# Miniprotein binders against b1l550, part 1

No score or structure here was measured in a lab: all are predicted.

Target 1, 279 residues: b1l550
Amino acid sequence: MRLPEELLERARDIHSEAPSHRIKLDRVGSFGLKVPVEFKGFLLLAEADVWVSLPEGRRGVDLSRQVEAIYELSNPPKDPFSLCREAAISLLEKLNYADSSGVSIRFDAPLQDGESLKYYGVEISSIASDEIINKIRVEILGMTACPCTAELIRAYKSSEIAATHTQRSLGILEVSTKAEHPDPDKLASIIERAMSSPLRTYTKRPDEGGLVIRSLSNARLAEDVVREMIHLFLEEFGHLPEDTHILAAVRSMESVHMHDIYAERSFSLDEIRKEISSH
Structure headers, positions and changes below count from the first letter of each chain, unless a header shows other numbers.
F, E and O stand for the ipSAE by ESMFold2-Fast, ESMFold2 and OpenDDE, each averaged over both directions (binder to target, target to binder). V2 = 0.75 x the mean of E and O + 0.25 x the DockQ between their complexes.
[cut] stands for letters that were removed.

## First folded at step 2 (miniprotein)

Design t1b
Fold by ESMFold2-Fast, scan of step 6:
Structure t1b (fold): chain B 279 residues (1-279), chain A 94 residues (1-94)
Amino acid sequence: as target 1 above (279 residues)
Amino acid sequence: GEIRVTVEIEKDGKRIRFEYTFTSPEELEKALKEIEEVIRRSGADRVRITVEASSEEEARRLADKLRELAERLGFTKVEVRREGNRFTVEAERE
């Protein structure tokens, strides 16, 4: 049913009214929008959130203009990084009462895995105010093998390749920078290389055996994986602005425990370089 | 060599700054298209684009492309300044 447009002339303009309490809100927007994006030759369905700041004197945000902004920019589908930045800027322009705007886009990114594909999680955002801050978070599963149990079994069995428990571990790299978003495939590669071994979508028995042997021969604590991720990140992305902030983390789903192990480090490029050089 | 492009757009006294760093011609062409689209959609009154490259020749070529881009977008006052391997294109719509 469509109501008569004449009713709009009589209805109060709720959004422009003063609120019950003069409190600024940091993020008000449309969350969970479905948008198509083109990523490295793939047409993917992504999920987007768009928001703006709301000043203390205004009751509400014009949500329809937010949706228009991102959908106008997503047809035809384009690179999610360009979409993210362009939409954030457009929002700030369209909603002039806002001090800041933001856009986040989430999708599962395809990664070549032999003859098939595997997927890893990507969330990017661009937050615009008097400057633009770009953030990317990459999450990918890998395998870790426990070096402590490996050493005990080696001592017990006198074997060069000790048996140990293996488990899936989730590697996380999050980067916040004034430069463009880092390439998520490179972030995913860093995470996988830091693990005992990567995981596969499909494997035959000989390949599965090789994966397990690689993992056992490269046993790593969650703490080892985080340190290696940071080392590899600095080699690949050390050129980013010194005020770039990074979170490196691993959540190991321990096969011998009812709980997980978690290791994490947050740092700026300036901070970590000074720390490394001080020893 | 690594190329750095800093873009500052201004409209109604509000200024937004963003940066690109790239190492390949393909990445550069993509960034230039994005810069053009962002500026076009922003309705900016003033734009400042700074390009820094490993060589003066490379930076100058990029500055020329950015000047042409600003002129194409309707900016009537476009000025290019040089400081070593750093070129700044300032454009104003008036």
Scores: ipSAE 0.010, ipTM 0.496, lowest interface PAE 9.7, mean pLDDT 83

## First folded at step 3 (miniprotein)

Design A22
Fold by ESMFold2-Fast, scan of step 6:
Structure A22 (fold): chain B 279 residues (1-279), chain A 94 residues (1-94)
Amino acid sequence: as target 1 above (279 residues)
Amino acid sequence: GEIRVTVEFEKDGKEYYFTYRFTSPELLEEALKYIEELIRLSGADRVRITVEASSEEEAERLADELRELAERLGYDEIEVTREGNRFTVEAERE
């Protein structure tokens, strides 16, 4: 049953009323929306958050218009980058009292891995105001091997095969820019290339042995991985605007400890170039 | 193999549709959740869902899941039609 339209005319417009306290809110919106996206030939169900700023003189936000903004643009499904940018702009057009809007879209991105798939995490955002700022975060698991333990074992027992502990490590690259979102597959590739070896969804025993040997032959500290990620990022994406901000991080789930090792660096392109050129 | 799901629905005299293509079972589970939420949010009076898969067994399983989905959403009249590996689920409110 629908309530009669006459009730809408008699009821107070609560959202347009003055609030109890004249305080601006930075983000008010609909969180955890499910939206379809088309990503590199795959149809994925993504999770979206949409929000706008709320001025000090207005009690509430029209939440139905937020849902309309993203769902109108998601049919037919389109790439998540265009959806993110277009929805953020549409929110400002539909909600004229807002100074800014934002959209975040999260999904697990498939990568073909032989006859199987592996996945990495993607979160993209677009924040619209007088300009648009695009943000992307990519997370992918890889393998690292400890070089310190390898040298200790080599010194203790001279052998042709280095022995050391290996562990799963999570690599993270986050980019905020006025330019278009960077290609997440390229960011994932950078992370995997910085690791001792990539991880697989399925391996046969000979392939598994090969990955372990590769990792042992390419032992890296978490600190080494972060530095290599930054180096590789600058080679691939050094053309981005100088005020582009990057976070590079690694969380190593150490197999010989009850705790993880974490290393990170945040920087702007301008900052890191000055640092590198001064040495 | 490729799985195709086409959803057509009508609300307030306007017709809408979208098509999904999947290469993995994991993507299909997520798509079914999305289809349910889209239909629920649309408030559609009529829905037509067509599934086509590389195997008859897979297409039939999907058609059954979609029929159950329509029942959960409160559609009163549900009809399932089959032509080979293509199944169509038509549902409407009366």
Scores: ipSAE 0.000, ipTM 0.167, lowest interface PAE 18.6, mean pLDDT 79

Design A32
Fold by ESMFold2-Fast, scan of step 6:
Structure A32 (fold): chain B 279 residues (1-279), chain A 94 residues (1-94)
Amino acid sequence: as target 1 above (279 residues)
Amino acid sequence: GEIRVTVEFEKDGKDIYVEYSFTSPELLEEALKYIEELIRLSGADRVRITVEASSEEEAERLADELRELAERLGYDEIEVTREGNRFTVEAERE
């Protein structure tokens, strides 16, 4: 049912009233919004969260203005990086009582894999205040092969070709920077190159044999993969601001254990360069 | 005049909703391309596309293009319903 406009005009503005308790809230917003994005020629349905800070003297946030901010910018669909940054800025412009705003967009990104596609996870955010911080997290599955087991089997069988257990491993790169978001395809490529071998959507028998042999000849610990990811990241993205923060991690789903192996390193570009140059 | 296109699709029992609106004819072609890619990538079993335009002839032309799009994507049960300047294309497979 519609309410009379005259009655609505006379209604109290509840959101601008004083709250029961004078407490600041860090994030108040609309979470789980479905928004279309254009990513490298593909239209994807992404999931978005939008939020703002709420000062201690204000009871509520104008949620309709949050939805308005992102939907106005998402039609027609545009790239998720521009959408994320522009929506965060728009939120501060529309909601002037807020000290900060944020937007997070999540989707599965297609990646060309021979004549087919595979997918990797992407989460992008932009947090706006007196500056903008852009964050991106990329997760992609690959293969690792155990060097310890390979060495034991080689010794036992006196084989020219090592045999060992292989397992799925999840590679993770997360970057937080004042510069624009790094290209997620390049982050995914770094992760895959650091692995023993990438996973494929479809492989013919000859190509499958080659993939397995490549993995076995390039056996790596989770610790090795994290170090290689950091090395490759510095080669590709060492130009980012020195205060850029990176998380590199690998979760190995061990085929011979009931538990996973996890290795990670968090660092700033300034910190890691000083560490590497000290040798 | 404004053109509104709403796409609803179901995959594995989950419903997804997307809405587009345009005032420029050039943007419509881009949006139709995006709709096609979205449906193709989703692998949806059921799709409902609703077109609302300022004129009946414009909405009917868009509904025909969307019906052809559904046929190209392999949907075998396609129903088109009209209500004034609003056309709904419902497509289902298997």
Scores: ipSAE 0.000, ipTM 0.085, lowest interface PAE 26.4, mean pLDDT 76

Design A42
Fold by ESMFold2-Fast, scan of step 6:
Structure A42 (fold): chain B 279 residues (1-279), chain A 94 residues (1-94)
Amino acid sequence: as target 1 above (279 residues)
Amino acid sequence: GEIRVTVEFEKDGKRVTFTYKFTSPELLEEALKYIEELIRLSGADRVRITVEASSEEEAERLADELRELAERLGYDEIEVTREGNRFTVEAERE
């Protein structure tokens, strides 16, 4: 869109004016931008949020500079981690009144599943100030099988055959660190390995039977899954800085109830190591 | 039947390729909208979309939809090639 030059010359610079109230804002920016990213050989349509802090003496931010910062770096498409970090830095360079900036990028990551693909959720961010903090959140669906119902059925039928109800469960790992973003495929793998079994995009009837049998043979409470996720995370990512913060959570969509079961634990690497070493 | 869609595009000499497999025509329709938006945002100079379907009629219908997609995105040269139940739509900006 192009406005007449006379209007542009006489128009007030609204964003540079004093606001009605001298109040600092923590995040002001462009949210819900569509941006292409390259992830492990796939071109994906990601959704990006970009923001900066706004000082109490300035009315608004320059939105064109925010969009310019991310789009200049996203053409041609590049990996979302570099894009996230570089755009956050570029925002501070372009918007000198801000004391902090951030970029968040969300996409569904493809994962090979036999002859098909399945997807898991990824959200990454980089927040820049006097230091850079990188954050990643991975969410993937898996299957859990109830051990309590399995024991009741075993007692009732006097049978060695495992039988219980199964349900979809959402596993969540979130990491905040001064180091580079962890590999989301490894985070997704940790979540799936902690579950009773992974979910499939496509399964033929004979293979479906095998998946169900595996789930029944590996019955786990939501609490069991969270503890296993933390154990596996420490094995894979225990090398991260001690001030790295992690959230591990599971939401079990109970097939026999109208409500969900939720279990979580937040911790720093320093905190969890001290806890484990005291046992 | 199974439908396979392969998308290859190029911008500034850089090429990206990805393949989708579908067992439902409905899922393919949603994927085509996603592909359209993705190509639009990437600003690709050249695009090659290959579709393989279980029947000639289905493949030809999908090829027509892909041709329309390329037209909506503003490509100047669009060629459609058939090899059995495989249709390839090649589009580029002159």
Scores: ipSAE 0.000, ipTM 0.263, lowest interface PAE 16.0, mean pLDDT 79

Design A62
Fold by ESMFold2-Fast, scan of step 6:
Structure A62 (fold): chain B 279 residues (1-279), chain A 94 residues (1-94)
Amino acid sequence: as target 1 above (279 residues)
Amino acid sequence: GEIRVTVEFEKDGKVYTFRYTFTSPELLEEALKYIEELIRLSGADRVRITVEASSEEEAERLADELRELAERLGYDEIEVTREGNRFTVEAERE
């Protein structure tokens, strides 16, 4: 069923009308769009959100132009960083009443793990106005081992046995910058190196034993992991603009508790450098 | 058992590869929906999907499902090849 095209000439343009209340809206858009992206040689199905600001004097947004902005740029599939940035710019060009635009793209990123793959979460965004702010969030699971319980067991047995509980921990690095998006593989690597050991999709018995021994030999508190993540981040990405904002966090799913342990630190590069240099 | 799937897409002469491993039949069923949507949105000219399963019967069933999926997506030329527990489905749009 198709309505006659002549109806478009008779219908009111609801979007351009004045709203019932003169209130600006910060984000109005199309959320949950599926888009193909090319990431490091892989074709992935990503989920995208696109939005613009809506001025107080306009009732609605032209949703079809938002969808056009991202779909035109996603065929053929391109890297999600270029897509994110270019689509945000295109949104402002197509919807000239908007003061700002944004695009977020989410996907599970593959990492080669022997002959198998493991996955980590990536969410990137670009927000365009007078300038462009690029944001990336990386989440990956690793393993941690409790140093407190290890020490208690050593004291109790008067031995060098590093017996303690281990658990899955989720590491999080989020970066907001005026520069290009940081490489998510490098962010994932930083998180894994800060952990007691990485996790695997597939392990053989010798490899599994090795991961456990590595974890026990490198026992770390959630607080230790966050500090190490920050240290490693500064070594790899200390060249970013001073107003770059970072969130480093760890959520440890404690195997001996019904609850999780959480540690985080938010900072700008300017702030953290002053803090470190004051010691 | 373990099921390995490799998906290769060709669009405008460039080849993209996606690999993944499943240990659960339920996860695989959800993944087939993901693969179908990914192929549809990619606009790929050619698709090659390779499936390796713990059993020959399981791999054959999955290959049949993938062939039906390619047919639903409008590919004109579909070829299925077998080598033991390894099945490859190749689809191309004219």
Scores: ipSAE 0.000, ipTM 0.319, lowest interface PAE 13.7, mean pLDDT 81

Design B22
Fold by ESMFold2-Fast, scan of step 6:
Structure B22 (fold): chain B 279 residues (1-279), chain A 94 residues (1-94)
Amino acid sequence: as target 1 above (279 residues)
Amino acid sequence: GEIRVTVEFEKDGKTYEFEYRFTSPEELEKALKEIEEVIERSGADRVRITVEASSLEEARRLAFKLIELALRLGYDRITVRIEGNRFTVEAERE
């Protein structure tokens, strides 16, 4: 039910009132909104967060205008990159007291895997102010194999292909840039190529054997995977602006441990180029 | 534990996908009804439903409910694949 317009005109405008304490807030908004998106021919249900900055002299934000901004742009469903950027801009237009706005959209992206699909995680953001900063985070599972145990067993058994423990590892690439969002399929590909082998949704016994043998022949530490991801990223995306910030990480769910192993590196393109060129 | 259900269908050269997550019987009941309504409204000739459950037994029980749902909606060719705690139902009609 809606209240009569007459009563709304008489009511205090609570949001525009002075707050109890004159403190600026960085992000105020609607979180966990469900929105449909179109991604590479698929219609997906995504989860979105929308927010704006709140100045020190204003008590609250107009939450209904935030929801309006993203829902108007999501009908009909469109690609999540355009939706993210356009919604962030729309938020600043609709809420003129804000200095900045942001939108994040999360979904599981389908990737063709033979006749089946496999999925990887995607989170994209656009933050609008005097400029727009675009952020993307891709997470995908792969397989790693321990080179240390492999070498010990190979020496003992005199095998050309060493036995070792294998485990699922989660690879993470996060990019923040003033350029448009990088293609998440390319980021997912970089992660998978850095692993000992990719994971499959469905394998037959011969394919399963091949996957295991590939992993054993390409044994890698989490540290190796992160370094390879950075190398492959620079080959594919080295053309991005020098102030582009990247996070590369791997979380290895070690099959022989009660705990995970984690390795990461964050850097700007300017920083990493100087580091690499020092050799 | 948490159960994830992915519904994928194809119509007019486009593929549509919806994901549902739930942990309680009440959420499961709502999800199954939503899945049925989504598939029925789609008019799709092919549908793939993938379930990731916390156990094989849990996945198997959901499998039978999804098969019944597909039959109720008029799909007459159903293929079921179980891989660990992952279950896929592919349903087709002419």
Scores: ipSAE 0.000, ipTM 0.077, lowest interface PAE 27.1, mean pLDDT 78

Design B32
Fold by ESMFold2-Fast, scan of step 6:
Structure B32 (fold): chain B 279 residues (1-279), chain A 94 residues (1-94)
Amino acid sequence: as target 1 above (279 residues)
Amino acid sequence: GEIRVTVEFEKDGKTYEFEYRFTSPEELEKALKEIEEVIERSGADRVRITVEASSREEAIRLARKLYELAKRLGYDRITVRIEGNRFTVEAERE
C-alpha cells in the first residue's frame, strides 16, 4: 500500500501538533527581516518584524508564510505605513488560527538640512485583531541649554545674555491610535521646536554662532522640553481620536555629568484634556 | 504483537474516549468497522485516533485506512502524524 500525496503532506505538518504545555503565546514570528521601502521619494532598506498570536493547543506557526506575506507586499517597494498595515491584515488572513497579528518596521528617515541631509529614527507598527492599532515612535537629536547655569552667570555678571553649557538631547514622541499613523516629519518638527535648538549636519561658523545664540535665548530643562512637546502635539494632532495614547520623553546627555537626565509623560487625549481643563 | 487504539471524540461540549486492544488482522478489521459506526452515529465534530502498531509498516497501512475513514465521514480538516510504529489521525468539521 502507498499513502496518497495529500496524506503524506499532512503527515509532515508538525506545527499543528499539540504542544508539551497548553500555554498561549502572544507573539511568534520572524524578526529582523530586511525589506525595501519607499519613503518620501527615498528608497530605503528597513528592518521588519512580523508576528502572530499562537493558541494554547497549537505547537508552532508557519514562519515561511509570514515571510512570504511581507515580501509579496514589498515588491515593488511601497511606503512603510501601507506596508505595515497591509502585512498585518494579510498575516491574520493567511494564518487563521491566530487571534492577532502584528508588523513593526524600523528605519532612519532622511530630513532636508540645508544642502545636505540629516536622519531621525522611525519605528512604526500595526497590530490587527478585531480592530487595527497603529503606532509610531520618532526619535531625533536636538540641543538644550541649561537655564540654571545661565541664570547664575546672568546674576553674577548682570548681563542681558547669559553663558551656559549646552548638550545633545534625544526627543521622543510615540503615538498609538486607531487612525492612520501621524506624519513622522511633523512629529520630528514638534520635537525640534520644543528643544533649545535643532542640530545640523553641517554649519559654517556664522550659522553655528546663530545656533548657539538661539540655544542660549531658549534655555530649557528636560521637563520644559517634554511639556512643550505635549503642548505642540495637541496643537498639531488634537483632532485624533480621544483614546489615542501618547508618550513624550526627553533624554538629556548632560555635558557636565557622567549620567543622563530623563523626563517623560504618557497620556491619552481624553486624560490630558481633562487635566488641562481642571487647572 | 498487541495493537492499541485510542479514540477520542467531541460532540456538543462533551468528550468521549474509547480504548481497543487486538492481536489479529481480523480483529483489527472489525475494530475499524466498529469505530467507523460509532463515530458515524455520534455525529462528532472532532475526532482524534491514536494507534500504537506492532511495526512501522503496519502503522502506515492503518494510518491510510483511518484517513480514508475520516474522509468518508465528511471531515473537512484531517491531519495524520506517523512516528515509528505510532500514529495519530486528527479530524474536525468547521
Scores: ipSAE 0.000, ipTM 0.088, lowest interface PAE 25.3, mean pLDDT 77

Design E11
Fold by ESMFold2-Fast, scan of step 3:
Structure E11 (fold): chain B 279 residues (1-279), chain A 115 residues (1-115)
Amino acid sequence: as target 1 above (279 residues)
Amino acid sequence: GDSELYLEIIKELAEFAQLAFDEGDFEEAAELYRLAAEYARLLLERNPENDEYRYTLAYLLAMLGEALFRAGDEEAAREAFEEAVRLLEELVRKDPENEEYKRLLEYARRRLAEL
């Protein structure tokens, strides 16, 4: 490689040039970076997005400086929460023309399931400006069963009907807060407890029957699951700042329909407490 | 397994180090190549008979040396190239027909002579 230094200097100058239109951009950066993280004793390969705001008078961002910011903090691998927060701060320090920075990190989190591991989805972010806002989203699969199915089983005592009317459902909890990221294992636990039954990584035939029976004895609509998730969330995380924002959602993959059933609620802790206590 | 994870990390670090190098940010390129070399060294320590990992480490050290040399850090460049040469001499002894090993060794030796 023998690229002349004058050509390299010209390439750097392009980013500092005036743009064709004086328009501010909210997020400009490197998306889909592979970064190592240490999560609860596991070394995981995560995906990261890093970005900064771009002022109206500047043509481009220093891409390599953004990548340096996250990778210098990734060796040795550290917990994804510290990495997320520290990298967002580092981006603003390294790229002084930016008003804000952000980092998102996505990975599949291992969860002990008997003698096996199963995985649930985690996405965290930190957005830095005058303050830091931390966001976490967890998604985990479980089973739901309609209350009408439980009534049918009691009437007809048919396990085959029960199996036909149980659905796979994706539970979602998303939290945005000025406090530190909530523990994703606790969020995943809330979702699983709100479901009719958790999905298992490995089941033998007797365990398969047990999951169906458990789902029917704890039959819940998607709407019921969302309300239960909110109730359980308030019990575990009601101590977070009042301006903490939460999204609770369930997507039920209906076996009989071509379409999914979806239920959600977004709220702040202040909003939901006033709602619950009102007459 | 962990080895596959480290290889993906090394690949990403090397790709971004090359981007920094191409943009003329030799100090940043050196830091990214140094991080990649640390992961490659870990893989080689765990798998001391694996010549692919030895070559990966040697390659990253040669690129680190080039970035350091262009950044003006001649002493750090010398150390990186010296380690690359030691690893490549082992590889050439094991596989004297391998043109890729010989070409990289020749490059690293030439750089050392210029320091």
Scores: ipSAE 0.000, ipTM 0.281, lowest interface PAE 15.3, mean pLDDT 81

Design G7
Fold by ESMFold2-Fast, scan of step 6:
Structure G7 (fold): chain B 279 residues (1-279), chain A 115 residues (1-115)
Amino acid sequence: as target 1 above (279 residues)
Amino acid sequence: GDSEKYLDEIEKLAWEAIKAFEEGDFERAAELYRRAAELARKLLELNPENDEYRYRLAWLLAMLGLALFDAGDEEAAREAFEEAVRLLEELVRKDPENEEYKRLLEIARYELARL
């Protein structure tokens, strides 16, 4: 069946016509795009989401234009911070019906682990509107030793260094700021320093002994790790704008339990300064 | 066997249990701690006024509770911690200035509250 030319021309405007229901949508875009990025000398394949807001009076967005924009900006590969920021700004400029745009880029960042490389999770976002908000989330696995178990074993054996099990724990730092993204390696370092010891991807048996001893001498609850992460964060990044928002969290993983132990604190820099100074 | 033979066996089982616990074999650790606690309970029955045996039993039950919790048996862990708390409350009542008894009681109460 063939349609009249006038009807075909109107069908091409479908994205700009009124929807069946006049409801604004916060994010409409292309999710799960694979884009190359350059990170600290490494070429990595990252996963990207690109989106814009859709006003209540418009039926759809120009998805093809979004995909073209990010691919053009990713050739040659550039750092994920610049890519996030430039793509978000570009999308908002090119799609003038949108009130806001956003780009999120996720990748596994390499980190030196003794004789091998390990990886930690990084998610970077830039959200553009009348201002730009930059967000970064770092997740890294480490080890913790239970202080209660360590104290029990020490009491029984009259040993200064208690023999106790180590647990896998995921440390999380998330920062939302109007300033530039914090360095993810520094965030990862804060998490590892707050934990009993870092998680090894490959170790020799002699190295395992040293790792266990370090964990036992620095035994910490999930609650202790979160407080230490906040303390270390303030030492390194206390200069960020007062309205910067931070989430610090730890998830201790149990192999057989159907639940994990979890501790977190969300705060703004102005909030935490007032809390600490009140004592 | 006499009390010395029982103490040697308890020490041996506790060491094997600690090693299993450190290796993440919580099910084996719980089995070994349970056996050690049973021997400690027999020693306490034969020597009901010996607070050192009562303390050892309480400690073994606290470790059993931790191993059972890590193995996923929350109900059995609760029972072990409840018995440990009961024994430690008795020890603190007899010797209220003993900081070791108070510290282990605080730890056992904390772990019981997590369940």
Scores: ipSAE 0.011, ipTM 0.497, lowest interface PAE 9.1, mean pLDDT 80

Design H1
Fold by ESMFold2-Fast, scan of step 6:
Structure H1 (fold): chain B 279 residues (1-279), chain A 94 residues (1-94)
Amino acid sequence: as target 1 above (279 residues)
Amino acid sequence: GEIIVLVTFEKDGKRYYFTYRFTSPEELEKALKEIEEVIRRSGADRVFIVVEASSEEEARRLADKLRELAERLGYDEIEVRREGNRFIVTAERE
């Protein structure tokens, strides 16, 4: 059932009214929107969140204008980075009471893996105010092998190949910068190269054996993986502004435990360069 | 033919980068307002805009529009240079 449009002229404008309590809200918006995006030749269905700040004297946000802003910009589908930045700016233009706006877009990114595809997680955002801050988070699974158990078994019995347990590990790189979003494929590559070995979507038995041997010959602690990720990141993206903030983390899903192991480091480029150069 | 616009800001000796990709000139026309706002909000003293397109004539036309955009933003030293099928717009404020 639809109500007559004439009722809109008689109804109160709730959003423009004073709130019950004069408190500013940092993020008010539409979350979990489905939007099509084009990523490196693929048409993907992404999930988007859009928001604005709400001043202390205004009761509500015009949510329909938020949805309009992103949907207008997503037809035809475009790359998620342009969509993210354009929508954040558009929100500030359309909602003049807001001091800041933001857009977050998340999707599973396809990556060529031999004759098949594998996928990694991408979440990007752009937050607009007097400046624009771009953020990207990449998560990809890899394999790690435990060096501690390898050493214990070597002490017990001689071996040409280290015997130890292997497990899936989730590598995470998050970058916040005033520059453009880093290429997510390069971030995913950094994570995979820091691991004992990458994971495959499909392997035949001989290739599977080779992958396991590679992992066992390159055993790494979660702490080792995080340090290697930081090292590789600095080699690839050291040109970014000094106030760029990075989070490097790994979550190892330990095959011999009921719990996971987690290691992380957050830093700015300025901070980490000074730390490394002091040694 | 993909159109690529790379915007580089320089402020206090630090550089910031934005890359835009488009499949049509009309799509880029709509994005010019966004690029203008991004540059305005950056407060940059120096801006470099690289335009790459599948044809020289298209890239030149787009570079001219970006030059006009820099003029509107108050940059007083603006240069447009061609390198193959790429055009580079440099803008500086005294």
Scores: ipSAE 0.000, ipTM 0.082, lowest interface PAE 23.9, mean pLDDT 80

